# VH-VL binders against Protein RESPONSE TO ABA AND SALT 1 (RAS1): the designs that were tried, part 24

Target 1, 230 residues: Protein RESPONSE TO ABA AND SALT 1 (RAS1), of Arabidopsis thaliana (Mouse-ear cress) (o04515)
Amino acid sequence: MPNTSSSQSFTIFVDGWLIRHRYFVEQLMCASSLDETNRISLEEQQSLVAQFLSHCLQYYQEKFASVSLAGDNVFTFFCPPWFNSYAKLILWVGDFKPSLVFKLTEVSVADLTRHQKDRISSLKSETRRKEREVMRDFALVQQSVADPPVMLAARRVGAVGMVDGEETDLEEAMEVLKAGMAAAMNNADQLRCSTVGKVVEILTPPQAIKVLRTIGQLHLRLRDRDQERA
Below, E stands for the ipSAE of ESMFold2; O stands for the ipSAE of OpenDDE; V2 stands for 0.75 times the mean of E and O plus 0.25 times the DockQ between their complexes.

## First folded at step 7 (VH-VL)

Design k11 (framework fv_ramucirumab; at its last look DockQ between E and O 0.88; V2 from the best seeds 0.00; counts 0 for: grease 19.7 > 18.9)
Fold by OpenDDE, look of step 8:
Structure k11 (fold): chain C 230 residues (1-230), chain A 122 residues (1-122), chain B 107 residues (1-107)
Amino acid sequence: as target 1 above (230 residues)
Amino acid sequence: EVQLVQSGGGLVKPGGSLRLSCAASGFTFDDYAMNWVRQAPGKGLEWVSGISWNSGYTYYADSVKGRFTISRDNAKNSLYLQMNSLRAEDTAVYYCAKGDTYYLFESAFDIWGQGTMVTVSS
Amino acid sequence: DIQMTQSPSSVSASIGDRVTITCRASQGIYSWLGWYQQKPGKAPKLLIYDASSLQSGVPSRFSGSGSGTYFTLTISSLQAEDFAVYFCQQAYSFPLTFGGGTKVDIK
C-alpha cells in the first residue's frame, strides 16, 4: 500500500510537466520549420533552447527530490507507470539511454561541420564509457539481491512469521538496496543531463533546436498511453 | 604556461561604459567556454556572464542582462566584456575565468585572470 | 536561481586541525559543484571539481564529498598556507552561483 502514495506525487508532477512539455515541443517544431527569411532571432533561439533545457532539468530535479527528499520508492522509477509498454522496452536505468542522444542528433542534423563531428565523436566515446561505469555499479547493486538478508526478505512473500530481529535486518537490507538503486539512477540521470547539455553546446542554436525537438517528441511518444490501444 | 591576462577597467561615472579584455595563452582557446566573475570589495564571488566555445551561446546574470555583452575572438585568443550603463553596484574586481571543460554546462573554472578593478563612482 | 548556502561563515582553527566546510544547494545539483580557495588580493583557485575530484596540483589534504543538495570540503590537516576564504559554486544551471564564502582564520 505505501507504494501508491509516493508514486502519486511524482505522477501528479509529470502530468503538469507534460502539459508544459507539449507546449515546448510545439515551439521547437515551429522554430525548426522556419526558413532563413523567417527564422527567429539568434537570441530567441538561444532563449528557446535554454528554456527547454531548464524544463528537462526540472523533470530530473523533481525525480531526485521525490526519491531522496520525499522518500518515494525508487523501484517505481524502474517500472514507471507513466511510461507506455514501448518505453519500458528501451529503459536504461530508469529512463532513456544517454547515448541515444547521438542517434537522435544524427537523424536531426544533416549539416554538421567536421569540427562538430569530431567533438560529437569524442563526447560519444566518453558517454559510452560512463554508461559502462553506471552499468557496472548498477549490476553490483542488482547482485546484492542475492545476499542473505534480501533473500530472506523475498521469502517473506507468503511466509507466516519472522523471527525477532529478522524483520529489522531485512528492512535494513532493503534500505541499502534502495539507496544503491537511487544512487545508480542519479548517476544515470546526471549522465543524461550532461550528455544533452554538451551536445547542445557543440551545435549551433538552429541545429540544437532540431535535436531538442526530436528529443521532446520522443518523450511524448514514451508517455503516450494511447499507443497501447493500437 | 596556461594563463589569462586581463586589461581594461578603471574609474567611470554612472551611466558610463567600459570594455574589459582577457588574453588567453597556453591552451587551445576555441575549445573552452569562457566566463566573467566579479567580486565587490569585501564581498563574495558573483558569476556575471559565460560564452560557449564558438559564441553560439551566451548567458548573463540578471543583474547585468541588457547592459553587458560578452564576446570572444578566437583568432586573437581573446575574451571581452562590454559594460554599458554602469551602476555603482557594478563596482568590483572582474575576473576572466576559463571553464575546466569544453562546455559551459557543468563546468568549474580552472584558470583565472589576475582581475581588473572597475570602479563606478560619481 | 539556485542558492548556495555555506556554513560556517567563518572558522578559527590551528595548524594541524581538521576543518570541514559545508555547502547546501537549494535544489539538487548532482555532483556539479566546485570548491575554490581565495587568498587576499588574489584570484580564486580551483580546488575541487565535480564535488569530489581533486584539481591537479592541489594537495591531497583537500577533499570534497557529497551529492544532491549537501556538500562538504575537508582539510584533513590545516597548513599555514590554507588560511583563506573558500567558496562553493554550482554548475547545474544558469545563472551559475557561488556560496557566500567561509573564512578560515588562524586561532
Scores: ipSAE 0.666, ipTM 0.859, lowest interface PAE 0.8, mean pLDDT 91
Fold by ESMFold2, look of step 8:
Structure k11 (fold): chain C 230 residues (1-230), chain A 122 residues (1-122), chain B 107 residues (1-107)
Amino acid sequence: as target 1 above (230 residues)
Amino acid sequence: EVQLVQSGGGLVKPGGSLRLSCAASGFTFDDYAMNWVRQAPGKGLEWVSGISWNSGYTYYADSVKGRFTISRDNAKNSLYLQMNSLRAEDTAVYYCAKGDTYYLFESAFDIWGQGTMVTVSS
Amino acid sequence: DIQMTQSPSSVSASIGDRVTITCRASQGIYSWLGWYQQKPGKAPKLLIYDASSLQSGVPSRFSGSGSGTYFTLTISSLQAEDFAVYFCQQAYSFPLTFGGGTKVDIK
């Protein structure tokens, strides 16, 4: 049976995915420049947005599959090696917080209509509510592990006289925690995909290209190890 | 009260064109993405095309890409499907549909038009 | 494209029976799945959205469950008016796709 974990396989996937990601970031930068001089069609902008979103979706598809069978390696997705050391300090549930996209939109787009602003404001409130729900649901899983049976078993391990059944309870609690961690990751990723997709749909293609360029550039800076080839 | 009323359709020869219309009432049409779904006689459902609330994004099934064009007129609360280079395989009932959310993705279709038959026959 | 595979293709059941229809996605779609009922000559009717949320006005005997790649629609106690074809639909990525349908016949 292979010894390669799902998180190690995902790390290999990310290396290949980042090569294509550098290409897309360059295309987004070029499209932004061409838009300034009215030298790119709306259809070309729509196509680039669709391609970049599909590229991002491939990342989350592979991540979903990998997290679903991570087992003891699910912790790796919460402190992932495919982010550089600095980036790991600012992660939310193993990746970027969905509501970050609203800040990136604010700095990237200057020409939002009132209708777009109203839509984004409503989405921001919805997203923040869902972020709290993800954290609440995960906190309930964590609490079930830290409840008295687990704490009692942990205390008994530190003292002579470990009783039968307590070590089995701890093992069962660890399996509940691992399942809860995988569920929290999947729910967080679902919210990430939902939020970015909704922001893009609210925006015009030229506006979306500016936001996606900023998102893509940030991702490269926080995942880049030694070199940048795009 | 919430309603999608369809018009257009009919019999056309292969290679011909038709334009389908869908008029909305009872909801804020301008806020919602809109879709076309078709069903060949005795067959299942096939999503055909979708358009975002401001027409910024359009999507097509591969079977119709390059031949069909989705559009909307938010001032008239109307959705359209321009169907060119029609083929026998395009014979179906065509439905317009609204999602349960404002967006093209993540949405199920909670409001449907009554359906319009398109027949492509020599 | 995401393939949606429904099972069974048809079922005959008696009034009061519990009927379960399954839908499998060829890749993960989170919870972005809808269930529809369609009667002959009519437009589809939404029953379930977001995999498990009951649409307003739909009887509580209908329920949905699942996430990821495996989903079910359950009719807890089949009624005469439930004769129809049932479809699942993924809303994860374009093109949006439907399952092939499940015909439920009343014995």
Scores: ipSAE 0.777, ipTM 0.902, lowest interface PAE 0.9, mean pLDDT 87
Fold by ESMFold2-Fast, scan of step 7:
Structure k11 (fold): chain C 230 residues (1-230), chain A 122 residues (1-122), chain B 107 residues (1-107)
Amino acid sequence: as target 1 above (230 residues)
Amino acid sequence: EVQLVQSGGGLVKPGGSLRLSCAASGFTFDDYAMNWVRQAPGKGLEWVSGISWNSGYTYYADSVKGRFTISRDNAKNSLYLQMNSLRAEDTAVYYCAKGDTYYLFESAFDIWGQGTMVTVSS
Amino acid sequence: DIQMTQSPSSVSASIGDRVTITCRASQGIYSWLGWYQQKPGKAPKLLIYDASSLQSGVPSRFSGSGSGTYFTLTISSLQAEDFAVYFCQQAYSFPLTFGGGTKVDIK
């Protein structure tokens, strides 16, 4: 099926992406554990941060392409099989909730200036507002397309046959819902990329390395199939 | 009143160096990402370089990487572009530009300098 | 690098005409696209940010639409001061890139 191929292609991409991701996380862990005397140069720190952000953007770029071609497989992106069972309990629109980044920043960095704290607070407020916008817009799409077909289906439980036009109406409603789901996913992923990128820019390179290490470790835990066992 | 005033352009020979300056006023300079954008005579716009609010991050177009250095002095509300190993194809009007948000990421450019002509010719 | 392709490269129009300019990104950039107007001898001016948000002070006849890879800038009723070159710009990844420009000329 052409539509299922996009999900399969993305799964194959993720397998390769995770190998590179583990490599980057190890580099970030090494860099974040070094004391003052062993610290890598500022240019090397900036390079590592830029490489890791590029690596993350590659994931969401590939996901965007796959979601845009998904058709029926857009449902798969809302409860994706490439996440372990634990991750599926805490997903927000098929992936991490953007405001989680702020909690990860708090646990990773102890030396934030007042100016950085003020900017993070402002960004957190904006991010939470945008999270509500994503959910509101998606809820409006669900309500606009689900109500009539669902009510019709409920009333016809046990009914023989379908009234003329009912199948076409349901098919049309499903296409509108799929398009709305794809839009919601892309808006959510845009907010995920935006939040991580902006937090990094608020921070100094040494602080950003610590935060990205924590984010990278979380990504591994959410996508590591072995994590479900122990 | 929010403005960027540029200086430092001129005529230079290939292989030479030049330093551009951009003085900011009317806004909190140290909150915003800053950029350099150039335009060759009769051609389109090309983004050259960007720098984050705290100088923590700098980015460059491939055409200038290793030759140009962007920097800022927040105490002086000033942005700089040090241009080394200049080539004929670097001939352009250079604009400094302020991000419309605090960030390099996702920003458009809402305030522009008047432009500074840089001519690289033998 | 993300390539931004604008069409048309030039358009001849009359006062009162509706003008539409398109911009296509070589990869998805969500809504992270700006539109600029440049008049001869002057610095560019921001018209639209975040693909569809009108910059403060810009006339309402200008509007932007699109997301992902396909974007449009529309001037609903062209005025004398609108004859200029227009550029799109992506802010998704570095290096940031501009479209080649669209010149709006008098017919």
Scores: ipSAE 0.758, ipTM 0.886, lowest interface PAE 1.2, mean pLDDT 87
ESMFold2 (binder alone), look of step 8: mean pLDDT 93; pTM 0.950

Design k12 (framework fv_ramucirumab; at its last look DockQ between E and O 0.03; V2 from the best seeds 0.00; counts 0 for: pae O 11.9 > 2, placed apart)
Fold by OpenDDE, look of step 8:
Structure k12 (fold): chain C 230 residues (1-230), chain A 122 residues (1-122), chain B 107 residues (1-107)
Amino acid sequence: as target 1 above (230 residues)
Amino acid sequence: EVQLVQSGGGLVKPGGSLRLSCAASGFTFDDYAMNWVRQAPGKGLEWVSGISWNSGYTYYADSVKGRFTISRDNAKNSLYLQMNSLRAEDTAVYYCAKGDTYYLFESAFDIWGQGTMVTVSS
Amino acid sequence: DIQMTQSPSSVSASIGDRVTITCRASQGISYYLGWYQQKPGKAPKLLIYDASSLQSGVPSRFSGSGSGTYFTLTISSLQAEDFAVYFCQQAYSFPLTFGGGTKVDIK
C-alpha cells in the first residue's frame, strides 16, 4: 500500500517540529503569565510572536513541499494519522478552520478595545467569505469524481477488470483529483496563515501572546494520542 | 459589468441641503462596506463617510459630523449621502467608493463612481 | 488622526524612467495602505492594496512596498498613460486619510 511511504517524510518533519512547538508553547505560557518574574520586555514579546509565527508558517510550507514537490499523497492530510480522534471532528480541508482563530481570540483576550473589536469583526467577515470560496472550490473538486473519465474507470474496475490502457486513464484521473485537492488545501492553508497573521497585527504583543498560546496549545491537543484513552 | 453610478448634486446656497445617490451593479452590494470620498477643486482626496454592509456601523469625518448622514438600501443596491447645513468648504466632487470587506476597516476602494459635483455658493 | 505625508509633491520624468513615490504615516499602520492613480476629470483608480498587493488588471510595472510608517510606490518603467496624480491612503483607523498626492508630469 503506497500510502505509508509518502507520509513518512512529512511525519518525520512533524516529529521535530513538535519538539520545537512544545518549547514555543512553554515560552508563550511563561510570557503570558501575570507573574512579574516571568514578564519579558516588549521587544522580547515581539520577537517571541515573530518566531512563533515563523514556526507555524514553516509547518505549512513543509506541508506544501511534501505534497507538491516530494510527491506525498495529499489524501493523507485529509485523514492525518498524526491527529487524534478529536482533531478529526474539527478538521476543515486538512486542518483547523481559519475562522476558529476568532473564537480563540475571544476566549484568550478579555481587554480588546472597541477599535480592535471592529477590526476583528471586519477580518472575521472577510475570512468567512474566503472560507466559502475555498469550500466552493473544494466542492467542485469533490464533484469531479463523477466526471466521465473517473466514472468510466470506476465502472470498469468493478466489472471485468481493467483493460490495457484503462489503468492509465484511471491513474491520470486520480492525479487530476489529487492536484485539485492539493490546490484546495494550499488555499486553505494560506487562509489559515493569513488569518492568524492579521489577527496578531490587530493585537498588542501581550494580547497576541495569549492568542498564540491558545493556538499552540490547541495544536498539541490535536496531536495528543493519550486523549484517545480518556 | 461592475459599476457605481452616481446622481444628485448641483448648486446650493449655504445652509441648504442635498442628497447624493449611488447605484451599484455587477456585484453583491450587501457584501461590502461603502464610502463617500470628496475632492475639492484642485485639491486632494478626503474621506467623508463610510457604512458597513448592514448599516450597523457608520463613520464620519469630523468636518461633516452632525451635518451629513450616510445610508444604504441593500434591496435597491443604493448608497446615499444626505448633506445638510452645507458650507462653502463642502464644495467638491463627491465619489462613492466600494470597500473590499463587510466592514470599513482594512479596506481599499476598488470601485469608484463617476463623481458628482456639489457647489455651495451664495 | 493619522497624517499621511507624500513625497515628492511633484516629479517630472520621461517615458521609461523609474519613478518612486513615498508615503509616510504619522504612526504605525501595519500594511493597511492603498495606492491610487487619478487622471484629470476621472475618479481615482486603485493600484495597490495592503501595501504591496497589485490590484487586478493593473500593470506589473507598478509595485508597492513597505510597512509600519514608511511606504513606497514604484513605477519601474514609466509609460505615457502613467502621467497622473497618485495618492496613498491608510485604512488602519478612522478617519481614513489620504496623502496629499504626487503629480507625475512629463519631462
Scores: ipSAE 0.000, ipTM 0.516, lowest interface PAE 11.9, mean pLDDT 87
Fold by ESMFold2-Fast, scan of step 7:
Structure k12 (fold): chain C 230 residues (1-230), chain A 122 residues (1-122), chain B 107 residues (1-107)
Amino acid sequence: as target 1 above (230 residues)
Amino acid sequence: EVQLVQSGGGLVKPGGSLRLSCAASGFTFDDYAMNWVRQAPGKGLEWVSGISWNSGYTYYADSVKGRFTISRDNAKNSLYLQMNSLRAEDTAVYYCAKGDTYYLFESAFDIWGQGTMVTVSS
Amino acid sequence: DIQMTQSPSSVSASIGDRVTITCRASQGISYYLGWYQQKPGKAPKLLIYDASSLQSGVPSRFSGSGSGTYFTLTISSLQAEDFAVYFCQQAYSFPLTFGGGTKVDIK
């Protein structure tokens, strides 16, 4: 068996996943454009929502497996080559920022009840707090590994060689950083899935279909290579 | 006090039907997802079904899909499980359970009903 | 479906013993795991939520740890009231699934 890197394996997975993703986005588009007299049954709406959420969860489960086996390829997942240049400018820990889901909900659904608005507002505050926790925990890892590189960088211009143990300290710091990056990404991805799932559960199935359609469309636009030509 | 009080259950023949009820008090019922969990005599716990706060979403274990229907009446603070086409392997104590968060997923079950015995036998 | 495997299925212990029960998920579930205690004829009682958070009213001798696929429940000093069956449960994905249970009985 060829020794394919985990990032290459993930890219191959994503190619197939995107074909299924386009199919689901088309189904969501169709379902969201139907008037009340032609609306699919509640059971069919719930099924479509569940299928799409499962499809999204599969992406992050495969990413988790790839990151966990990749070791040094964790750097690739923080600045992924499968996103276009625009997407790379707005990424948060290698993918969309979870709180973006609330803006997508706002532009997709006009008929939220007061109770739903209150629940969404509460969830938004919680999600933003958890985003800060992900970054805080990663910052603590960065701080803990900063000493060896700082000591090396503090050496005078023209100084040669390393003090005994400095190279080992840098290698150890690098491994701690890689582990911290993987943990941050896994926590960020979990928050992404959690936020989308909770928003869906606050909404009615017809409202959720509209939101998931917008999320699916945005995801396709962020991976559209043609945007890099412009 | 926060509590769930169950009723229904009993002995039924294979192919029969039963409806279980669970009455909630002491918390804002319409904010929380609710669940049914069963346990066959001498066996472990099996999650059966869950329903979101507004009845927008229902989930079922594969073993009961198409036969059981979970529902809730938020005005009456009540949860129900309609069980149709019952089989001998459905024999179990059935518990209703409240999530410790508003949501069906990421929730542990912090409050449980006392349990209702359902026996499916000829 | 996410399969939850508990080990051991049974453990015999004495009062004062440290008891450790493990739970393995067939795929990553982050920290969305609960631990429950069930005594004969009673409904289960939540002990630990989010893998490591102690439920209000539960004695501090109970602790949980782990994330991803490997989790443990520890009873640091077993008491007479702790002889029961213990279950883990994943809340990450549907259908929600429980471990097979671990019976803690007297040596």
Scores: ipSAE 0.676, ipTM 0.834, lowest interface PAE 1.2, mean pLDDT 87
Fold by ESMFold2, look of step 8:
Structure k12 (fold): chain C 230 residues (1-230), chain A 122 residues (1-122), chain B 107 residues (1-107)
Amino acid sequence: as target 1 above (230 residues)
Amino acid sequence: EVQLVQSGGGLVKPGGSLRLSCAASGFTFDDYAMNWVRQAPGKGLEWVSGISWNSGYTYYADSVKGRFTISRDNAKNSLYLQMNSLRAEDTAVYYCAKGDTYYLFESAFDIWGQGTMVTVSS
Amino acid sequence: DIQMTQSPSSVSASIGDRVTITCRASQGISYYLGWYQQKPGKAPKLLIYDASSLQSGVPSRFSGSGSGTYFTLTISSLQAEDFAVYFCQQAYSFPLTFGGGTKVDIK
């Protein structure tokens, strides 16, 4: 089954990705705990930040490839089995809301300058606007599937057989929905990656390491099956 | 008036060093990431290096890594490119450039310096 | 590295002609693409950012379109001042990269 294989392959990828993720969280913890006397060099901090961001980007690149191949399985990526049950209750378009990073920054960094706070506030407003645009665009796709021609074809299903044109209309409407879901998820993931990257660029490398540590720890806990009661 | 005014450049022998400068005016310099782009005679454009608003992040094209160092002095509204171990293939006009957003990525270059010629020959 | 392949390498055209220049990325770059115009001895000038957004002060005869891996710049009615070299540039990931350029010449 090619569709089942796509989501199964991504679940296997996530298992390997989580092993690498634990390694990076450990490195971020170590780097953030060093005092000024033993702090790693600015170049090493920059490298750690870049490597962690690349690691996170790899997850979304593999997700995009898997969603593009998903066909009938695209719905699985909106309620992904690789998240624990509690994480699934708070998902936004198949993953965490991009603006979550602002709350995580606030709790992770105590020494933001006024300039950094102002820039983060501006980015937060921009990000929330883009979040609304993603939801608006997806709502329009959902509305197009509920158009009267689709409803008329669905009403004829039953005791009377469908004519080829009506069955094809219903199948095309479902393909439009699947494409719209994939597009919404891709747009959401791009916004997630873009927003984290911009927050990191506003921050100094020591500040970014603290934020990325918090992000990494949270994502690990919400994917950790041993805390899930099922 | 938003401007980037470049200085430096000239003729240098292979293995030599040169430092390029770029002075900014008309915008809040320390809000923006800055870049260097070069163009060999008769050739296309090549991005060389970029630096974040606070110097916290620097990026380099593979062709210049380890030889070139980008830096900025926000108190002087100035961007620099230190070029060491120069090679003949580094011969180009060098431009400094400002992105249309605050960030190094997801930005186009909306303001360019006038360009400075660097010639590397024996 | 994301390779940007620009075509054609040159175009011979008359004033009033429609000119279309294409740019292909070796990987998806979403809409993070800029178009630049450059005249001999001058710095490049930004025309289009984010694939389709017209930069302030650029005439409306310039337009851009595309996303993902395929992009176009269109000059709807070529003017005398439009004879130049045009470059695309991806802003999606480092290293930032430019296309090879398209020279638009007087026929």
Scores: ipSAE 0.589, ipTM 0.823, lowest interface PAE 2.0, mean pLDDT 86
ESMFold2 (binder alone), look of step 8: mean pLDDT 93; pTM 0.952

Design k13 (from k1 with heavy chain S50G E106M S107E, light chain S30Y W32Y; framework fv_ramucirumab)
Fold by ESMFold2-Fast, scan of step 7:
Structure k13 (fold): chain C 230 residues (1-230), chain A 123 residues (1-123), chain B 107 residues (1-107)
Amino acid sequence: as target 1 above (230 residues)
Amino acid sequence: EVQLVQSGGGLVKPGGSLRLSCAASGFTFDDYAMNWVRQAPGKGLEWVSGISWNSGYTYYADSVKGRFTISRDNAKNSLYLQMNSLRAEDTAVYYCAKGDTYYLFMEGAFDIWGQGTMVTVSS
Amino acid sequence: DIQMTQSPSSVSASIGDRVTITCRASQGIYSYLGWYQQKPGKAPKLLIYDASSLQSGVPSRFSGSGSGTYFTLTISSLQAEDFAVYFCQQAYSFPLTFGGGTKVDIK
C-alpha cells in the first residue's frame, strides 16, 4: 500500500486489536467473578493471563515496526490520533507512563503478601529510575539539536546572511531529533512491556487477572473515540 | 559461590519417563525464575520450560507441552523436570539455568547454568 | 514463535581479527536479547544481556549492539580462548528462542 503511512497502518491494526481487546477484558472480568466462587482452575487463570499478555505484546510489536518505518511521521506517535483528547494531555512519551501500573495494582489488589509488597516497592523504584533515564537521554538529544537553529537565529540578529552549511545543519539536526524520538519511544515501550510483565510475575494468577482487567479497561477508555470529532 | 548442580539423567526407551533435578546454592533461590534448556548432540540450544519464583507461572515449548512438568521446591533450593512419554527427538543434554534477574522474561538472560545432564531416548 | 536467524553459520578467523556475528529476529523484540558463548563439552556462558550490556567478568573486547530486529556481537581482537560457538537468545516472549549458532573457527 503506497498510500498508507506507517502511522496509518498502525491505526488500522489498532482497530482490529481493539475488537480482540474487548473480548479479553470481558474474559478477565468473568474469570475474576468465577474465582470468587471457586469456579475457575489455576491452570485456566494462568492460560488467560498468558493469552492477555501475548495480546498486549502484539500491540507493542506492531507499534515498534511502525515506529521503525515512521521516518518523518515519528512525531505522530508522540501525539497519536488513536487516543482520545483527554489521553493526549496525560501521555508520557506517546503512551501510558510505566509507573502508572503500580497505582493500578494498588487499587486492584488488596491481599498482597509482605514479600510481594517488598518486590513491588523495589520494582517501582527501578521503574521510576528507568523513566528518568529515558527522559534524560531524550533531553540530551534535544539539547544537541538546538545549536543549529540558535546559531542561525543569532546570524539573523547580527545582520549576517544565511549560508548553505547552516541549512544543511538544520536538516541534519532534524534527522538526529527524529532518530532520538524513535529511540525514546522504543525505550519507553520496552519499559512499559517489562513493567507490566514483571508485575504480573510478582503476583499470583488471581491477583494478576484483577490488575490486567484494570489495565485493559484503562486502554479502552484512553482509546474511546465515540465523542471525538472526525 | 553461585552454582547449579544437576542429576537424574540416563538412558530410557521411547515412551518412558525420567525426572531431572537441579540443586541451587549461593543465591536466594526463591527470588529467581528458573529454566530448562536442552541441546541435542551436535545441535543448537532449545528452551524447554520456565517457572516463576513462586510457581505461579509455568511455560513450555510446544514440543514438550503436556509431556513435561517443571516444578520447584524453594525450601530445598531445587528445580525439577518430570519428563513423560519420551521420544527419540528428546535425546539431548539438559541444562538448568538461572535468570540474571528475578523474572522469566523482559530484560533477562541466563547467567548461571548447571553442568548439564545427558538424556538418551533409544529403542 | 519468534525465529532468531544468525549469520554466518561459521567464520574462520585468526588471532587479533575483528569478528562480527549478526542475529535477526522475525519480530521486534526491543533490547530483550542475550549473547552466549559455548565451548566444546561445556554449558553456555552469558556474555551480553539487554542487547548491549556486558556481563560482569567478560572481557571488554566483547560488545553487543542493536535493537528491534537486528543485533550484532563484535569481538574486537580475537584471542585463542574465543574460538567457540556463539548463540543469541530473545527474552521478549514465550517460547524463548535461540539463534542457530555461529561457530568461530581457527583459519
Scores: ipSAE 0.644, ipTM 0.815, lowest interface PAE 1.5, mean pLDDT 86

